# VH-VL binders against GTP-dependent dephospho-CoA kinase: the designs that were tried, part 3

Target 1, 172 residues: GTP-dependent dephospho-CoA kinase, of Pyrobaculum arsenaticum (a4wlj5)
Amino acid sequence: MTCYKLSRRRDLFAFPYPLTVWRDPPRSVEVVRDFVESYDIRHIYTVGDVVTRNFLEYGLAPTSVAVDEKTRRGIKVEGLGLYKRVIRVNNPPGYITEEAWAAVEEAVEGGVLIKVDGEEDMLSLAFIKLAPPRSVVAYGHYLGALVAIPVDWYRDSILRLFNYLEQCQQKA

## First folded at step 16 (VH-VL)

Design B1 (from Z4 with light chain S30R Y92N)
Fold by OpenDDE, fold request of step 17:
Structure B1 (fold): chain C 172 residues (1-172), chain A 120 residues (1-120), chain B 107 residues (1-107)
Amino acid sequence: as target 1 above (172 residues)
Amino acid sequence: EVQLLESGGDLVQPGGSLRLSCAASGFTFSSYAMSWVRQAPGKGLEWVSAISGSGGRTYYADSVKGRFTISRDNSQNTLYLQMNSLRVEDTAVYICAKDWFYFYGYFDYWGQGTLVTVSS
Amino acid sequence: DIQMTQSPSSLSASVGDRVTITCRASQGIRSWLAWFQQKPGKAPKSLIYAASKLEDKVPTQFSGSGSGTDFTLTISSLQPEDFATYYCQQYNDYPYTFGGGTKVEIK
């Protein structure tokens, strides 16, 4: 897929989601776990260092992950050795580059660590778009909440956000 | 190092019951789904049952549904298979398998298995 | 249920030979196909995951290809230790199902 750039406010990610957890770990991860098991979710993808770390630490290892290892908190994500395929991509803030799309396309199949040079936030949209049925995409909200999107229920609604994206060059 | 050690295999009569155990070590047990796979003598592999890391979700093959129960004790790093109403066709080596993730479905590690023989 | 048809059931080969084993799924399973090796009296050994990705410490003579319904395991140059039975397995959905197996024997 081609490169996309967000043309409007980043706070578009702040729209209400069905599963927004305001609790801290481990309870936040437990809530997602219970949801996953209750609805027989088969694929979990995390976008962000903190959410990935929390999921790994508290026993809900994502199928694939995207991280930038540039946390404001200065934390290092442990347990990333679990993923046997590592893909490095350049992805500036507010973008989904072509290489990022390609990485996500592979990552939805499982077992992939996407290391993002730049910001990984927008890759959540890529995962939501490309994830197979029975998938959850989880990321950290800028206000501190954990957001988990069951793609089967909300994919179409969330994909409307793509109307705010413009085509761009990969190295913008 | 990941280790899976099955035990509990025995000779039982049809209609009998047996409980298998799989002792796991070398990884955070509760973080991964576990499965039982069986292999009848001279035959191929057959998936039997799976359980999520927390134990909150279980899956069964139709051939064993209603007769077998998969469970786990995460405090003891042990997987179990309670087998009731055993049939001759249940005769097999029962193998414990570790899932790569919470329920991805790829088994990255296998045990040696334990033999269950059901015979009159 | 997803049925996995594996072929051939057995084959004879010599050291150095190229060996090809196929597995066909009754429906699309994306790339969620694994290959395993099993020797008599031993635990199965995982070789390939996601149809084409080589497991850690697996020799490079092993490779997997395919997506959707048709998959192939290839041993580019058969080694003495490669004589064994091989199985494919889909993990697209429960129940997980295996192919019937392929026994690779010495010619």
Scores: ipSAE 0.873, ipTM 0.942, lowest interface PAE 0.6, mean pLDDT 93
Fold by OpenDDE, look of step 16:
Structure B1 (fold): chain C 172 residues (1-172), chain A 120 residues (1-120), chain B 107 residues (1-107)
Amino acid sequence: as target 1 above (172 residues)
Amino acid sequence: EVQLLESGGDLVQPGGSLRLSCAASGFTFSSYAMSWVRQAPGKGLEWVSAISGSGGRTYYADSVKGRFTISRDNSQNTLYLQMNSLRVEDTAVYICAKDWFYFYGYFDYWGQGTLVTVSS
Amino acid sequence: DIQMTQSPSSLSASVGDRVTITCRASQGIRSWLAWFQQKPGKAPKSLIYAASKLEDKVPTQFSGSGSGTDFTLTISSLQPEDFATYYCQQYNDYPYTFGGGTKVEIK
């Protein structure tokens, strides 16, 4: 798929979309678990180190995950050995590179750990675009909330955000 | 090391009841969905039932719906299958299987199974 | 329900042979197809997940391919320990369903 970059309306990605949980773990994970079970969700994807850690620690192992290899967050994610396929990708902040797209394409099938050199934030949008039915994509809000997107309900709305992205070259 | 050990298999009359157990170890039990799969003598594999990690969601094959109940005790790391109104066609080795994730559906580990025989 | 049609039901082969087993789903299941090996009196062993991904510690002579409705398990060079029954299973949706199995026997 084509490389995309966020060039305008960055505020759109800061919007708290449903389901936004303004609680700390483990309660935040419990809320998502209850949602997953209530609506018969089959696939859970997490984007971000903290979110991934919390899901693993509190018993809601994601089907696939995307994390960065940065230590700036001060969080060590344990339990990543669960994922049998590890894909390393370069993805600058604000981008979805072609290799990131390819990684997400594989990851939606399950069992994949995407290690991102750069920032993984925009991969949430990639997961939302490519996720199968009955999926939830979860990521961390910049204010500390947990955002969980039920894809079947919000995919079309979220995909409109692509109108604010620009096509780019791999090394742009 | 992941281990799954089934027990409770027995010989019962048609219409009878039986409860199977699966003792799990080597992983965080409550984090993974569990399933029962059965295999009639000389036949193939048939999925029977599944339960979410928390136990809040259950699934059943049509062939056992209304008769079988899957449950779990996460404090004891044990999966159960309550079988009521047993039929001859329920005769099989019943195997517990661990889901790779919370609801993914790929079984990464299997038990050896326990034999249930329903006969007059 | 999704029906899985597995073929052949049995085959005879020799050590070193290339073996191919097919599984067809009654509807699209994406890549959510697994392959298992079972030997008599033993628990099933997981071989392939997501149609083509090899499980840990599974020998490289095993491979899986396909997506949608048609899937294939290939043993590139049959080894003595590979004589067993193989099953496909879809996990696209409940109820999970298995193929009828393929018994690989020694010729």
Scores: ipSAE 0.871, ipTM 0.936, lowest interface PAE 0.6, mean pLDDT 93
Fold by ESMFold2, fold request of step 17:
Structure B1 (fold): chain C 172 residues (1-172), chain A 120 residues (1-120), chain B 107 residues (1-107)
Amino acid sequence: as target 1 above (172 residues)
Amino acid sequence: EVQLLESGGDLVQPGGSLRLSCAASGFTFSSYAMSWVRQAPGKGLEWVSAISGSGGRTYYADSVKGRFTISRDNSQNTLYLQMNSLRVEDTAVYICAKDWFYFYGYFDYWGQGTLVTVSS
Amino acid sequence: DIQMTQSPSSLSASVGDRVTITCRASQGIRSWLAWFQQKPGKAPKSLIYAASKLEDKVPTQFSGSGSGTDFTLTISSLQPEDFATYYCQQYNDYPYTFGGGTKVEIK
């Protein structure tokens, strides 16, 4: 897949899709766990240091994860030794680079920790595109909620957001 | 160090009952699905049952459905298999297996097993 | 349920030989396939996950390939410690199922 960057209608990328949980952890993780069990979800992907830490800490071990290890409040993500394949990528803010696409393509098979030099938040779109059936992609909403996307229900509608992305030629 | 230690295997008569335990240590028990896998003497591996990390979902092979009940006690880090209406074909070593993630299906750790023999 | 057909059921080989073991799934399972090694009286040992990814500390003579329905475990040069029984396992969906096993013996 080609490089993309965010260009317009940034507000649409912030839409709080169902399932959006407006509760602090551990309650937020418990809601997603109940959803995962109730709807026969088989793969869990987390994007972002806070979401990843909360899932690992509160008992919902994700299949693969993406982090940049540069949290705004100095939060450390423990338990990353669970992932036996570590892939490092460059991904500037607002981008999905070709390198990031390749990393996510591998990560959807499981057991991968993607360490991002730059920002990892746009990788949620890559996970939503590439995840197998019966997957949930979880990330943080900028207003503090946990968003957990069941891809079978929302993949097509969310991927229309690519209409607001611009192709790019260079990594960061 | 992840450890899985099964116990409770015994000799029982057909129609009898038995409860197996698997004591887990070295990982956050509630974060992972757990399975029982069995191996009849001289035969291959057969997946028997699985339970989600919370205990809220259970899954069974057709050969044991309705007769076996998987459960877990997350406060004691212990997995159980209640085996009722035992048949001769249930004779096997029963092995506790840990899922690598909450739901993935690859077992990253295996116990040594406990032998269940069902005979008259 | 997804049936796994593993071939051959046994084979004889010498140290240094290249060995190939196959598994076929009754329906597509993407890359959700694992390989395990088992020696007599021991628990299974995990070798490969996601069809082709080597577990920690597994020697490099082991490799896995395939996707969809056809999968292969290759031992490029058998070592004395590699004589064992090998199983494939699909983990695409419950019930998880294993192949019948392949016993690799000394010729």
Scores: ipSAE 0.735, ipTM 0.879, lowest interface PAE 1.2, mean pLDDT 90
Fold by OpenDDE, fold request of step 17:
Structure B1 (fold): chain C 172 residues (1-172), chain A 120 residues (1-120), chain B 107 residues (1-107)
Amino acid sequence: as target 1 above (172 residues)
Amino acid sequence: EVQLLESGGDLVQPGGSLRLSCAASGFTFSSYAMSWVRQAPGKGLEWVSAISGSGGRTYYADSVKGRFTISRDNSQNTLYLQMNSLRVEDTAVYICAKDWFYFYGYFDYWGQGTLVTVSS
Amino acid sequence: DIQMTQSPSSLSASVGDRVTITCRASQGIRSWLAWFQQKPGKAPKSLIYAASKLEDKVPTQFSGSGSGTDFTLTISSLQPEDFATYYCQQYNDYPYTFGGGTKVEIK
């Protein structure tokens, strides 16, 4: 897929979507767990080191994950050995590179650890776009909340956000 | 290392009941879905039931729905299968299988199984 | 339910032979297909996940391919320890379903 860059309307990408959990772990993970069980979710994808760590630590292991291992808090993500396929990608902040797209395309099938050189935030959009039915994509909100997007309910809305992204070169 | 050890298999009469257990070790038990898969003598494999890591979600094959109950005790690292109203066609080796994730569906580890024989 | 049709049901081969087993799903299952090996009286052993990804510690003579409805397990050079029964399994949706199995016997 084509490289995209965040350029305008950054506020649209920071919107707190319906399943926003303003609790700390482990309660935040429990809320998401209850949600995925209630709605028979089959695939869980996490984007971000902290979110990934929390999910692994509190027993809701994501199907695939994207991390940059550059947490501001010096947080080490344990349990990443669970993922048998590791893909390293270059993805500058605010971008979804073609390389990142390819990694996510493989990751939605499960069992993949995407190690991002740069920032992984925008990969949440890629996961939402490519995730199979009955999927949830979870990431951290800038205000500290946990956001979990049920893809079947919000994919179309999220896809419209791509209209505000600019196509770019791989390493623009 | 991951270990799955089934027990409870026995000879029972049609209409009888039996409870199987699977003792798990070598991993964080509550983090992974577990399944029962059975194999009739000389036949292929049939998925029977699955349960999420927390136990909050269960799934059953139509052939056992209403008769079998899957459960787990995460404090004891044990998976259970309560089998009621057993039928001759339920005769099989019942195998415990570990899911790779919370409910992904790929079984990365299997037990040896325990034999259940339903006969008059 | 998703039906898995596995073929052949059995085959005879010699050490060093190339062996191919196929599995067809009644509907699209993406890449959510697994292959595993079973020997008499032993626990099943997982070989392939996601149609083409090799499980840890599985010999490299094993490979999987396919997506959608048609899948293939290939043993490039059959080894003595590879004589066994092989199964495919879809995990696209409940109920999980298995192929009928393929018994690989020594010629």
Scores: ipSAE 0.877, ipTM 0.942, lowest interface PAE 0.6, mean pLDDT 93

Design B1 (from Z4 with light chain S30R Y92N)
Fold by ESMFold2, fold request of step 17:
Structure B1 (fold): chain C 172 residues (1-172), chain A 120 residues (1-120), chain B 107 residues (1-107)
Amino acid sequence: as target 1 above (172 residues)
Amino acid sequence: EVQLLESGGDLVQPGGSLRLSCAASGFTFSSYAMSWVRQAPGKGLEWVSAISGSGGRTYYADSVKGRFTISRDNSQNTLYLQMNSLRVEDTAVYICAKDWFYFYGYFDYWGQGTLVTVSS
Amino acid sequence: DIQMTQSPSSLSASVGDRVTITCRASQGIRSWLAWFQQKPGKAPKSLIYAASKLEDKVPTQFSGSGSGTDFTLTISSLQPEDFATYYCQQYNDYPYTFGGGTKVEIK
């Protein structure tokens, strides 16, 4: 059904969108938790092995998560048995494939672990697009910060990044 | 193995007070919201109160606001319900329930409950 | 507050029957609805979350459907162990609310 490929302006996808927390865990997770409690957030989605590990370890259990099957500096993500539905998808770098998109459509309803063969970072855009109201989508910034996007405030502005994606082949 | 073990249910007179406890084990307690749900004899389920994983936010059903206080001690993995100004209508089995996630609202584990009887 | 209207309040059926139970929310709750089974003297047992997703180890005769305001629990072929009371619960917003329950009696 829906498939996207990054076409240009990769620099805009690396911008540290609000809220970006330049603190080490556990403090980075604590800032997001305080925000979640203060602003009545009900759903928390994490994309990436490090952010998912930190949220699970430091007490902010995410509603659904996406991780790849690669190790990152020996990172082991424990606690993934929390998720009752495991969906495996192929997702090449720079893509949001049809199967990855469909997996996120299911994951926003909660309880899903998406295991990505390839790279998972573009799935944060799918989560931001598809998440219900009162959601936060969290992912890692390449400079080491934690990015947490409250979709009620920033969804529309972040979704303008889709202007720099192209459609993949899909059923007409 | 996740366990939720309620205690503190008793017979009390109207206007009295009672404190319920729920001892939690088998999971990282502070990572999840917790709720109390009650069931009057022969009646359906009624959600009573919820508290965030940190304890920083609390929520109450209108029927108990101002009379009940939910709290938690994350260092002892224990959820509490302080019940004041008890009424006959508060007679119920009080059940501790674990949110599946930090916030979600679906309870993946339930305790067996503790009976509170309010009668003269 | 979101009111949940559950129907019927009780029913009697034979083993093998198809049983349907409905819940209606007073306002849109998307898919944030759960179904629970409760047998006398026992804690509730979770059956379905997100309107249609089966819990682990829940028998396949159970299914859920619906979104928005109208939801259905279906037992495709009633088994003797399915004698129980069934509740829907919305978890869209606090206060969480339950339907009034449906007692299913096996003839």
Scores: ipSAE 0.768, ipTM 0.891, lowest interface PAE 1.0, mean pLDDT 90
Fold by ESMFold2, fold request of step 17:
Order: sequence, then structure tokens, then C-alpha cells
Structure B1 (fold): chain C 172 residues (1-172), chain A 120 residues (1-120), chain B 107 residues (1-107)
Amino acid sequence: as target 1 above (172 residues)
Amino acid sequence: EVQLLESGGDLVQPGGSLRLSCAASGFTFSSYAMSWVRQAPGKGLEWVSAISGSGGRTYYADSVKGRFTISRDNSQNTLYLQMNSLRVEDTAVYICAKDWFYFYGYFDYWGQGTLVTVSS
Amino acid sequence: DIQMTQSPSSLSASVGDRVTITCRASQGIRSWLAWFQQKPGKAPKSLIYAASKLEDKVPTQFSGSGSGTDFTLTISSLQPEDFATYYCQQYNDYPYTFGGGTKVEIK
């Protein structure tokens, strides 16, 4: 998989797809828990330090996670020792680098903590593209909601956002 | 750090009942699915049942559906298996297993097991 | 239900030998396969997850490969502590199912 860079229409990437939960934790995590139990979801991926902290703290242990470490000094994320494989990637804001793709490709098989130098938010698109059937990808909305994407229902729709990305050279 | 300790195995007659317990420690119990796996003497492993971290979903092997009930008490960090209408073929060591994640299916920790013998 | 066919049922080997054990799934399971080791009277010990990923503190003579329906556990140079029974397990879907086991015995 090649490098991608966000080019235009950043506003479309902020669309609050179902499930978007406008509740504070722990209730936001409980809604996702009810969903994953009701629809036989088998894999849960989180992108972002706050989402990952909340899922681990409130009892919905994710299959693999991606964090950028920027908020870790002000927010303690306990339980990251759960992940036996730790992969560090460089991923500038607005990019999905080749090394980020490779890390996500491994992470969708489970047990991976991706540590992102840069910004991790675009990795949610990589997870949505690569996740197996019966997966949920969860990330934070900039207005404070929790977004949890059941990939079986929305992958094709969300992947149309790649039309607003440009390909770039490795390590762009 | 993680420990799973089964108890409640016994000798019972066919048609009898038994409740197994698995005491869990060293992890946030409610964050993970739990399973029972059994092994008949000299035989291979057979998955028996699973329960979600909340207790809201349960799953059973066909061989035990309608006779066994899996449950958990998250306040006591304990997994249970209620076994009714026991048959000779239920004779096995019953082993508590922890899912690595909320749902995944790979067991990262196994208990010692507790022996259930069903015979006349 | 997904049936797991494991081969061989047993084998005899010497220390230092290369050992290969196979599992076949009755339908595609992607990489959702684990390998376990079990010694007599002991609980199973987890070796490999996701078909190829080694569990913590598992020696590097163990390796796993395969995806889809055909999977292999390899012990590149058998050690005295590796004489045991090995099981594969699919975790693609409930009910989870195990292969019949492969008993690795000392010659």
C-alpha cells in the first residue's frame, strides 16, 4: 500500500457516521459494547489516546490500538502492556505513510500497539480499509463524540473519501 | 499476575448436576470474554462455552446446549458453569480460559482445570 | 461448524530433528488460528496466535505459517522440553474448534 496525503475537503472527513455516540464515557463505551454484543462483532480497533484509554478503562479491550503519545503526559493510558507487539511509525498530519499501512496491515490480525510519531487520526481510514469482516473501528470526533464504525456496513461509503487523498512517495 | 483457579469438580452420577467456579485475578475481569474448555481423559481439547465481558452474550457447543449454563459475577471476579443432566461423556477436566481481548478467541491464559467424573 | 483436521496424529523424533505439523480448516479462517502445547497432566500452553505470531517467551525454534485453510507448525530443531502434544485451534467463529492433536514422542 502506498503513501496517501489529505488534499482537499477535510470537512467531509468530519462526517459523524453511525455509530456516533454523543455521550460522555463510560456511557459512550457502554453503547459500543451493547452494539458489539448485539451484532456479533469480533474485532475492535481504536485510534487515538483518549478513545483507547476509555475502552481499556471501561471494559471493552480492543483487538489492536493506535496512539500518538502526545496526550500521554496529561492522560495516563493503563493496560497498554496487553499488546505483545509494539510498532512505531512516522505519520505526519494528514498522511497515511507506507509504514503506517504496513503497521495497520499487521495490527488488524490483533495484539498490536501502534505508536505514531506525528498524528494517528488518518490511521482510522487504514483500519477501515484493512479490517476483516465483523470489525468495529472507533475514534474520536473533534466535537467530542465517540465514532464507532461497523466496517461491514460502511466500508465502501467511507473509502470513497480516498478520492480526496493524493498519492505520495514513501515517507512523504 | 493473571491467575485462573477452577473449583467444584466432583464425582457425580448420570443425570446429576454440578456447578463449577473459576476465580480470576490479576486483570480487569469484566473487560474480557471467558470460556470453558474441556478435555476428556486421554483425549483432545473441546471448547464448551463462552460469555462476553458484560455477561450479555453466551455461546455453547452443540453437545452441551440446553444442559449447561455459563454465567459470571463481575463483582466477585468469578466465572461459573452450571452443568445439569450430566452424562458419562461429560467426564473431563474443565478448564477456564481468558480471551486475550473483549472478543478475539485466542486464549492468553488458562487455568489448571477441575475434574468432573460422571459414572454410576 | 469449522472442522480442523490435524496431521499427523503422532510422530517419533530425536533431539535436533525438524518437526512439521499441519492443520486444515474445512472453510477459510483467514489467519485466525492458534497453536498450543500440552504436556501430560498440565494445562495447555499457548505458543502461536494469528497463525504465525509467537507468544511471549516461546523459543524461536517454533514457527507458524499459513492462511486461509492450510496451516503449519514447525519446530526447527527439537529440544528435550518440546516432547508434548500440539493442538491447533481456529477462532474465526463459534463454536471454536481444535484439531485432534499431534503427539510428538522421543525415539
Scores: ipSAE 0.736, ipTM 0.882, lowest interface PAE 1.2, mean pLDDT 90

